# Designs tried in a protein design chat: VH-VL binders against Pseudouridylate synthase PUS7L (pus7l). Part 32

Target 1, 228 residues: Pseudouridylate synthase PUS7L (pus7l), of Danio rerio (Zebrafish) (Brachydanio rerio) (q1l8i0r370to597)
Amino acid sequence: GFVNYYGPQRFGSGSCVQADQVGLALLKENMEASVKLFFTPEDDDDLQNKAKRHFLHTGNAKESLVLMPAYKARERLMLRALHRYGSGQEGCTRGWLSLPHSMRVFYLHSYCSRVWNQAAKYRLQKLGFKPVQGDLVWAEPVKGLKDATEELSAPQIHVVTSDEEKNEVFSLDQVILPMPGNSVKYPENLLGQWYQDRLAQDGLESCRFRVTPLKLNVPGCYRPLLAK
Short names: E, the ipSAE of ESMFold2; O, the ipSAE of OpenDDE; V2, 0.75 times the mean of E and O plus 0.25 times the DockQ between their complexes.

## First folded at step 22 (VH-VL; framework fv_socazolimab)

Design f3 (from y1 with heavy chain Y59F; at its last look DockQ between E and O 0.04; V2 from the best seeds 0.00; counts 0 for: pae E 9.6 > 2, placed apart)
Fold by ESMFold2, look of step 22:
Structure f3 (fold): chain C 228 residues (1-228), chain A 120 residues (1-120), chain B 109 residues (1-109)
Amino acid sequence: as target 1 above (228 residues)
Amino acid sequence: EVQLVESGAEVKKPGSSVKVSCKASGFTFSDYVISWVRQAPGQGLEWMGYIIPIYGTAFYAQKFQGRVTITADESTSTAYMELSSLRSEDTAVYYCARGDWLTDYYFDYWGQGTTVTVSS
Amino acid sequence: QSALTQPASVSGSLGQSVTISCTGTSSDVGGYDYVSWYQQHPGKAPNLMIYDVSNRPGVSNRFSGSKSGNTASLTISGLQAEDEADYYCSSYTSSDTLVFGGGTKLTVL
């Protein structure tokens, strides 16, 4: 296999080129910044990008809504809320709430996926191509349990020991890395420290990975380092 | 005066489909979502899904995914719910209800309800 | 059918107070402050009594709502004959859906 990086679709291909930055603003509960980032235009001269530029230049949600193509449902819902409730903290919060939960949480997952990709790169560069002490692997499942198509309750995470590293008990194909969240275990090695430092770099050292005003909770998850 | 007026009661055979309408008046239809909730005899309320009429975007409870279709016609301020492959357990009163398009988790106005009976 | 647990029935005498519970999980009642209560008289559509756990949409202040952990509560004080009805709670969920409780029949003695 190859490294299991998250691809461009996770970051807003064709709709918002900086979805992860929107996610970061939301994690910091900076609702006004999140909305401005949501409306960042691409380098295209199409109607949606003209509407985004108009909003960023004028702050006029009504005029921008008139310009926004009808098929851009997310953008139009946001602009309607901004027009109705203003573009301050409350209006931006109500704008996000007008979008379905899955659309709101996408941006948080986009940020966390970016961190995961960076963690995977760092892990391979610094810890090499074999499992090491402190890496995470799935604990062995009980016989008769269904495979990954049915979600299991809280599967056990195992931390690779120094003896298991020495004896080569695991292979790199078994190594998993966390996508940041409030309910994941981080590696107990240099990579674990990297996660802490990386989140602190963005001001998230005490982040709860919850955005309560938007009904968002990000427990995190685990993703295999290598694709099958 | 806010009103949601549903179409009349229907009797259907198993395996057929039913389409219930919900005509809105007294408010700006495009500013709200319309939800559908059913209640079987002697049972509680069960949420089926909702639609954002201005965009025609519908969302469904997982139990009904694939059997229910919710649509809206802005020009007539009317929402529709179609339930296919009817079974006897689909016998229920079907309500449409209005929620603010900012949220879809509570309903401040309800239709009178439409009884759909599935019987051979 | 119901993700939220309510008692099947409660009763109280005229002028007394009663409390109806609504128990969910951290994925609904516990995770959000978006719990609503509806009153339904026989043969009628539901009527919104409480939203956002404790807010009243222009209904009598005899109706009050609260939440602790995964359990929301509707308290009706000064019971009157017209309060006899079925009461349903509902909650927003982490899957962007809405769920209802099984309903509680209130009998006014």
Scores: ipSAE 0.007, ipTM 0.488, lowest interface PAE 9.6, mean pLDDT 85
Fold by OpenDDE, look of step 22:
Structure f3 (fold): chain C 228 residues (1-228), chain A 120 residues (1-120), chain B 109 residues (1-109)
Amino acid sequence: as target 1 above (228 residues)
Amino acid sequence: EVQLVESGAEVKKPGSSVKVSCKASGFTFSDYVISWVRQAPGQGLEWMGYIIPIYGTAFYAQKFQGRVTITADESTSTAYMELSSLRSEDTAVYYCARGDWLTDYYFDYWGQGTTVTVSS
Amino acid sequence: QSALTQPASVSGSLGQSVTISCTGTSSDVGGYDYVSWYQQHPGKAPNLMIYDVSNRPGVSNRFSGSKSGNTASLTISGLQAEDEADYYCSSYTSSDTLVFGGGTKLTVL
């Protein structure tokens, strides 16, 4: 199999915007930083990028709004909010609230997905290509939900024991990694520690993965390490 | 061709639960969100919630919170909507619909709808 | 959830133009440009006609959308028999929910 990385589309939707960085700023509730990142310009010299550059350079939302093309609806909504409410913490908060919920949560997921990708890389580099003690696996094979009448129970997560490692009870294909969130279990090995350290590095050691002012919540999820 | 195919009609008793499926094809399931919208007989459209399949995270309208569960299986490109504690007022056609990550506020493709009848 | 306000019915003759209004509040239609319009024929699923107030996803140019204040409008020009259907507006709200209008039945005379 190959590593089941989240695709780059989850980190910027094809744009030069560092979506994961926006997500991080939001998780830290640094709304001003998040808005500045949202307006990260590309190298192109088109009207939208001129508008973005103008905003970043001057902080003048009104003038930037005049420059922003009409088809950039989301950017215009953000700028309009900033013009109305200011470019401080509160104004930026309202700017985000002017955008769809899915778009707001997209950025949070972007950050978390980035962390997952890094975790996957670390897991393979440091813990090898076999399941090891402390790894997470599905207790039962995730069977495709073929029957709509079947009650979807939360998958049971099992922590690989030392005996199971020794006896090679599981394969690497069965190993799952958590995407960070407030409702996930982390591995009970070096990888678990890595998650803690990685989040701490970003100042998220006590993060609840909730952005209350934006009504956002990230519970997290599990993803197989390898894909077929 | 983009398609959303929903499961067949259901007849349920009050207090029971119903689970409707929506199978997607013709597009990358994980790149989109799936919403559920219902329509009571002779009435308008009502948004229930949506799921982001790739993360398995669902969001619900306040009216349905605690009573509706939306899930998805990426391996089969299928979304599910389960509604519990059914009432006569829940009699409706239930639609799944596609939206994208940035535009969860409109739906470009719809399922054919599933009729759910709640009767004693 | 509060529905957006639409006229219950509108009618027009073949070849004429009709306009359907959708009135909300500053917390929905008035506050955002997230207005969509759907066409629904009897026994069928809704079809997306307009999004973001005025954008057409490959539909006929006979359909156009606009917004003024808290009221969005769908205009159908050159009315055809096939346009006879129910039309629903929708809007994103400040409560992170979607609301629909009550629907408008369009009759082609």
Scores: ipSAE 0.518, ipTM 0.813, lowest interface PAE 1.5, mean pLDDT 90
ESMFold2 (binder alone), look of step 22: mean pLDDT 91; pTM 0.932

Design f4 (from y1 with heavy chain T57D; at its last look DockQ between E and O 0.51; V2 from the best seeds 0.63)
Fold by ESMFold2, look of step 22:
Structure f4 (fold): chain C 228 residues (1-228), chain A 120 residues (1-120), chain B 109 residues (1-109)
Amino acid sequence: as target 1 above (228 residues)
Amino acid sequence: EVQLVESGAEVKKPGSSVKVSCKASGFTFSDYVISWVRQAPGQGLEWMGYIIPIYGDAYYAQKFQGRVTITADESTSTAYMELSSLRSEDTAVYYCARGDWLTDYYFDYWGQGTTVTVSS
Amino acid sequence: QSALTQPASVSGSLGQSVTISCTGTSSDVGGYDYVSWYQQHPGKAPNLMIYDVSNRPGVSNRFSGSKSGNTASLTISGLQAEDEADYYCSSYTSSDTLVFGGGTKLTVL
């Protein structure tokens, strides 16, 4: 198939605001920056965007809440928290806790999905169109191990060996790439170094992929490089 | 057309487990939340937990923590709920439901429900 | 187990309006604007009528929602025979969970 990029829905399609930047701020626990990004207005001049601009220009959560349309429940609850607890780190943290868990975690995954897309592009450009040593694939269960008690009954992550590359044991459609997280294995090749460098570029070299004050954890996952 | 089709009715003995499937169609499965809600005979609705399929992680109501496992298979657009250590009070209709785009707190589409009967 | 209190039943005549209440606490209905209402006919799955307190997902404007303090309300105007059903409210909670009310049987006379 074609490259299995994450689509616009993971980034807030149809908006000038990109959810991945909110996610990056949250991963860095910069709650004030995350809230400012959450309130970034679109080019539209509707009521909610006027309220967002008011907040960004004045810092006045109470006035902004009065302006925010009643049906914007998430934005209003964020503003209520900022009014009650202030717009500093603690108030922004409490503001995020007023949003549903799924929405809080969405922003983290939006960032990780962006990194995955960039990893897929890099992988194809630098490592080509065949599996190479250090790539990740799903392993098949190993059965019939003689004189051994250990038996693998389910697929596991397997790192492609030099012999397996040489013998073309796998095809490119079996290659999987991790979405960053705290429980994934990274490729053991140039792509693995790319992940490390890419996260460091954003200041995430020591990131736990966990934002405990917000009850958020991103274990990560694996996504096939090619769509089937 | 959005559809959630659940597996058929089950009759189980106490102490066993049940695994209910929920096949989704008509939407991009990985972009939505799938929740599980049950309803005992003559009683109201009870939320059990949810999964966001692309994450693979599930989140559970405290009452069910340790007995329920919610999983998803993106390749088949199917969510699963497994409830273990069944007892008679687990007799209920089990619904899967989805929220509007990544929403875990209201459900715009529901499966038809799976009746699970646990004989005492 | 229900954390939200609804009346067990309400009734109204064709063409009239009825209001169903849903009372919680500051940890759910009072603390969030994530209240939803569902209609359930016998033997059928629930159907979403209202979300985020007052938003309609393409249902008749005869159904309206509101909230004051710890109590949410569903108002059904212009009652029709088909409105006879069970109605459940739900709310997000501070424990990142969802709770439902005990349900209200609406009888149309």
Scores: ipSAE 0.574, ipTM 0.813, lowest interface PAE 1.9, mean pLDDT 87
Fold by OpenDDE, look of step 22:
Structure f4 (fold): chain C 228 residues (1-228), chain A 120 residues (1-120), chain B 109 residues (1-109)
Amino acid sequence: as target 1 above (228 residues)
Amino acid sequence: EVQLVESGAEVKKPGSSVKVSCKASGFTFSDYVISWVRQAPGQGLEWMGYIIPIYGDAYYAQKFQGRVTITADESTSTAYMELSSLRSEDTAVYYCARGDWLTDYYFDYWGQGTTVTVSS
Amino acid sequence: QSALTQPASVSGSLGQSVTISCTGTSSDVGGYDYVSWYQQHPGKAPNLMIYDVSNRPGVSNRFSGSKSGNTASLTISGLQAEDEADYYCSSYTSSDTLVFGGGTKLTVL
């Protein structure tokens, strides 16, 4: 099989969009940084990018709003909020709240997905191509469950034991990795430690994956390491 | 062709639960979000919530918090809406609808609707 | 929950233009910039007609959307018999809730 990476669409559209970085800034509740990242310009010399550059250079939301094309609705909403409430922490918070919930949470998911992709790479490089002790797998489906939905609603996670590793009870295609969140288990091996270290590197060692001012919550999820 | 096909009509007693399914086809299920909207007889549209299937993360309108559960199965490209503690006022046509990740505030494709009747 | 106000009914003759209004409250910070319009025929699911106030997703150019202040408008030009339907506006509110108007029944005379 091939590694089941989250696709680039989860990290925003365009070569210069850093959706995961926006997500990180939001998780740190650095609203000013998040807004600046939101207005990251592309190399193109079109009106929208001029507006973005102007904002980043001057911090003047009013002037940037005048420059921003009408079809850039989301950017205009953000700029309008910044103009009204200022470009400080509170103003930036209001800016984000002017956007739909799904759009806000998108950035958090983007960051978490990036971490998952990196975790998958690390897992394969450091722990090899067989299930090892501490890996996470789905528990065997309970025989007799008629409703597949019930199985999905409460999946049981099993931690691979040393005996199971030795006896090759599982295959690599059964291994699952957590996307970071407040309601996931982490592997009980080097990969688990990697998650801890990786989040700590970003200053998220104590992160609850909740951004209360923006009413955002990321519980996390599990994704198979390999795609079918 | 993009399609959302919902499950059949349901008749339920007060206090019971109902689970409606919505099977998607003709597009990459994981690239979109699925919302649920209901419409009581002769009434307007009411948004209930949405799910991001790829993450299994759902968000609900306050009115339905604690009573509605939206789930999704990516392997079957199917979304589900379960409503518990049913009341007569829950009698309605329930629609699933497709939204974009960034544009879940409008829906470009809709299911045919599922009629749920709550009666003693 | 924020409510959007629509007229209960509007009517127009074939070939004429009609406008349906959708009025919100000023308390929604920017929420009314996310205005969408749906057409619903009897016994059918809604169809998206307009999003982001004025964008048409492959819909006839007879349908147009606009906004002034707290009021969004759907204009249907060159009214045809098939335009007879219920029309709903929607908007994303500052309370992170999608709300719909009460709907407008359009009768073609």
Scores: ipSAE 0.773, ipTM 0.891, lowest interface PAE 0.7, mean pLDDT 91
ESMFold2 (binder alone), look of step 22: mean pLDDT 91; pTM 0.929

Design f5 (from y1 with heavy chain F27Y; at its last look DockQ between E and O 0.08; V2 from the best seeds 0.00; counts 0 for: pae E 13.5 > 2, placed apart)
Fold by ESMFold2, look of step 22:
Order: structure tokens, then sequence, then C-alpha cells
Structure f5 (fold): chain C 228 residues (1-228), chain A 120 residues (1-120), chain B 109 residues (1-109)
């Protein structure tokens, strides 16, 4: 296979799309910054971008709403809420709450997916093309063993040991990398330190991966390094 | 109608363990967090931890880390709290409570409570 | 970890209003809008009365919540005998934990 990067659909399209940066602002609970990023105009003179520039220049949500094309439903919902509640932190929070949950969570996933892509690139460049100690793989549940309630154990994350690296127990197609979140285990090697440093670079060293004002939670997940 | 029904009262010896169940009904179990809160006789409420059933991931208050295990069984819509190495100060009523699938810091539905008495 | 301070008891006469305070710090009550209030009658589970400082989950409008600085308040107007109970506040903290206040016994005279 090939590297299992998240594709453009996760980040939007165009050079000025900042879905992952909106996600970062939300994770930091900087609602005003998140809304300004949400309204970042592209280098184009169409009606939607004129409306975005008007809002960023004037702060006038009502006038911007008049300019915003009807098909831009997300932008119009945000502008209506900003007009009603103001454009400060509370108003921006109410603006996000007026959008469906799936639209709000998209931005958080966009940020975490960007970090995953960067982790995959770093992992291959620094740790090579074979599993190494500290990599993560899916653990095989022990067949026939049950917990105290007599139910089979679900698959768990296994950390590759030095013996398993030496004996080549796993192959690269079994290696999984976490998408950042509050419920994932990070690799126990240089990649794990990279995740810690990368999140700290954005000010997320103590991040809960929850945006409680917006009823959002990011548990994280695991994605195979290689597709197929 | 949303309901949380807990298992019956327990009398335990010091050093043993107890496992309390919380059967949920009237909603999609995996969409909500289940928290555990206890209340010693004549005392206030104390948060113990919670579980996100869809992921099976539990989080614990620092005081209880290492002694408490919170689990969930999606197939039966049941959460469990197990407290080990019981002491007399663990005598309390143990409540399960529902929060949003995001970690909301309020609880809209509560179980009836399970009285656990630890005596020698 | 951080204690939320409530008065141990308050009292009021039928038909009057009473206010119960919940004082924390800028790391909890003052820093976040995640204050909740619970009513608990003897032998019963707690019942959610107020969430997010001031929102009512379908309870009587005689109950209102507010916050100023590091202090949240629950005001109960038009006191009735059924309001006699214990009341607990709770708050999210900067340590990513939830804490409860010590509780306030409301006596209706």
Amino acid sequence: as target 1 above (228 residues)
Amino acid sequence: EVQLVESGAEVKKPGSSVKVSCKASGYTFSDYVISWVRQAPGQGLEWMGYIIPIYGTAYYAQKFQGRVTITADESTSTAYMELSSLRSEDTAVYYCARGDWLTDYYFDYWGQGTTVTVSS
Amino acid sequence: QSALTQPASVSGSLGQSVTISCTGTSSDVGGYDYVSWYQQHPGKAPNLMIYDVSNRPGVSNRFSGSKSGNTASLTISGLQAEDEADYYCSSYTSSDTLVFGGGTKLTVL
C-alpha cells in the first residue's frame, strides 16, 4: 500500500480554506478568533467573499447577512446569530451553537486530521519502513478469555516491544497512528514525543479535546499508516 | 421515559470489593456519558468518575484512581462501578447519573442510589 | 480539589424569597459558565434544577440562577413547604474536574 493520508475533503478546498485553524481556535475556546477564521475570504470578488470582507471590516453582521448569498447556509446562520447576540465571545459561542453538531465537530476533526498527516510523514522519515519498538498495533483479543461478566474482550492497543521489533513479529501494514483526542494512546518512541511537542507548539499541552461551550468532544481514533 | 435503575443494597467486609450496576432505558445508551457520584451518610456529593460507553473509555477522579473501575456493556445498556479494597469510609450511597455524550458538567437523570455498607 | 463554599443552612418563611450562594475562584465558578444546582430531598436522588448558571430544565420559574464574579447564586422565590431540601452547587474547574459545594440545608419556616 501507500500512506493513508487524510485527503482534501477533511480540510475543504482552496488555498484560503482554514478548517483546521478554525478547529484549533475552537480547541483553545477562542470563539472570536474561530469566527474570524470561519469568515476568512478567498482572493475572489464574488458575493460571498465581499460579504466576508464586509463583516471583517465593519463588524456589522446585519449588513453582512444582506450581502451573503442565500446558498451559504452556514455563513448565514452564523451571521444571524451574531446580529442577535453580538460578536463577542458569548455571541460567537451562540453563533456556533446555531449550527448543527456535525458542522461544529468537522472543524475539530480537521485539526486532528492535519496532525495525523504530519505524524505519518514524520514517522516514515524518522523511524523508517518497518515497525519499531513503541509503535502501536491492534492487539489480538485472547480467544476464549472473558472478563468477570463472561463477555469477550474487545481489541486493544498493543505497544510493539523491543523483542517484537527484533523478531519482526509485525509488518508495517499493521502499524496504526492516533488521531489526537482524549481517549487515545500515543506511541512510546520518537513519534510519541513528536505528538507531545506538536500539540504543545499550538498551546494544547493540557488540552481536554473537549469544547464544552459547544457540546463537542474529540475522543480520537486510530488510523492505519498504510492503506490496503 | 429515561430511567437509570441501580442494583440493590450491599453489605461488605473491609478489604473486599463491590460492583454496582446501572441499567439504562428510554434513550440511546451510547449517546450519553454515565457518571458515578457517592454520598456518605450525612455528607455531600462526591464525583468519582465517568465512562463514555461508545468507546468504553473511563475517566476517574484522582482520589479514586487505582481503586475504582467503571465499565459499560452496550448490549445490555448497563454501566458498572467496582470499588476495591473497601474501608469503613466507603460506606455511602452510590449514584449513577447521565450526562451528554460530550462531557457535560451537569447530570439530568439520576439512578435511585445503591447503599453500600462496609462493616467489620 | 478546589472547594466551593456554600452556607451550611439558610431559612425563609412561606411566600418569601431566599438566595443560596456558591463561592469559588477564578479557576472554577469565576472562570467558567458551568455552574449547576441540584435539589435533594431526604432519601432521594439529587434533582437538577439549574445548569449553565441560569438555565432551567423544565423546573418552576420560582428557581433562578445567576453569577457575579466568583459567586453563583440560586434564588428561590415564593417559598413553599416542598422547597425544604438540601441544595448543592457544582462547577467545572481548570483542573478538568467537576466539584460540588458542601451543600446548603434550606428550612422553610
Scores: ipSAE 0.006, ipTM 0.420, lowest interface PAE 13.5, mean pLDDT 85
Fold by OpenDDE, look of step 22:
Structure f5 (fold): chain C 228 residues (1-228), chain A 120 residues (1-120), chain B 109 residues (1-109)
Amino acid sequence: as target 1 above (228 residues)
Amino acid sequence: EVQLVESGAEVKKPGSSVKVSCKASGYTFSDYVISWVRQAPGQGLEWMGYIIPIYGTAYYAQKFQGRVTITADESTSTAYMELSSLRSEDTAVYYCARGDWLTDYYFDYWGQGTTVTVSS
Amino acid sequence: QSALTQPASVSGSLGQSVTISCTGTSSDVGGYDYVSWYQQHPGKAPNLMIYDVSNRPGVSNRFSGSKSGNTASLTISGLQAEDEADYYCSSYTSSDTLVFGGGTKLTVL
């Protein structure tokens, strides 16, 4: 199989540039940094990018708003909020709250997805192509829901034991990796330590993956290492 | 062509639970979100919540918090809405709808609706 | 859940123009540009007509949206028989909730 990476669209699409970095800033509750990242311009010399550059250069939300094209609704809403409430921590918070919840949470997921992709790469490079002790697997094969009336029970997560590794009880296609969040288990091996170190590197060692001022919550999820 | 096909009509007793399915086709299921909206007879539309299928994370309107569960199966491109502790007031047509979580809270495609009747 | 305020009914003659209003508060329609309009025929699911106050997703140019203050408006020009339906506005609120208007029944005379 091939590695089941999250697609690049999860890290930025269209006008969303460096979505994972925005997500990181939000998780750190650095609202000013997050807003600046939100207005990261592309190389194009169109009016929207001029407006973005103007904002980043001057910090003048009012002037940037005048320059921002009408069809850039989200950017205009952000700039309007910044103009009204200022470009400080509070103003930037208000700016984000001017956007839909799903859009706000998108950035958090973008960061978490990026971390997952990196974890997958690390897992394969350092722990090889067989299940090893401490890996996470589904206790039962995820069966497709045949009956819509059946309760979706969350599959149980099992930690691979040393005996199971030795006896090759599982295959690599059964290995799952957590996307970071407040409600996931991490592997009990080098990969688990990697997650801890990786988050610590970003200053998220104690992160609850909740941004209270923005009413955002990321519980996390599990994703198969390999795609079918 | 984008399509959302919902499960059939349900008749339930008060206190029971109902689970409605919504099968999506004609687009990449993981690139969009699914919302659930209900409509009581002769009444308006009421938003219940949405799910991000690729992450399996759902968010709910406060009114339904603790009583509704929205799930999704990416392998079958199907979303589910389960409502528990049913009351007569829950009698309604339940719609699933596609939304783009990168844009506005609008729904460009809708299921045909599932009628849920709660009666003693 | 708070609802947006719409007139219960409006009527117009064939070929005329009608406007449906949707009034909210500063925490919804007044504060955000996330206003959408849906058309619903009897026994059918809603159809998206307008999003982001004024954008049309491939819908007839007879339908247009606008907003002033806390009131969004849907205008239907050149009224046709098939336009007879219920119309709902929607808006995102500061409570991270999508709210709908009570709906407006449009009768074509």
Scores: ipSAE 0.766, ipTM 0.884, lowest interface PAE 0.7, mean pLDDT 91
ESMFold2 (binder alone), look of step 22: mean pLDDT 92; pTM 0.930

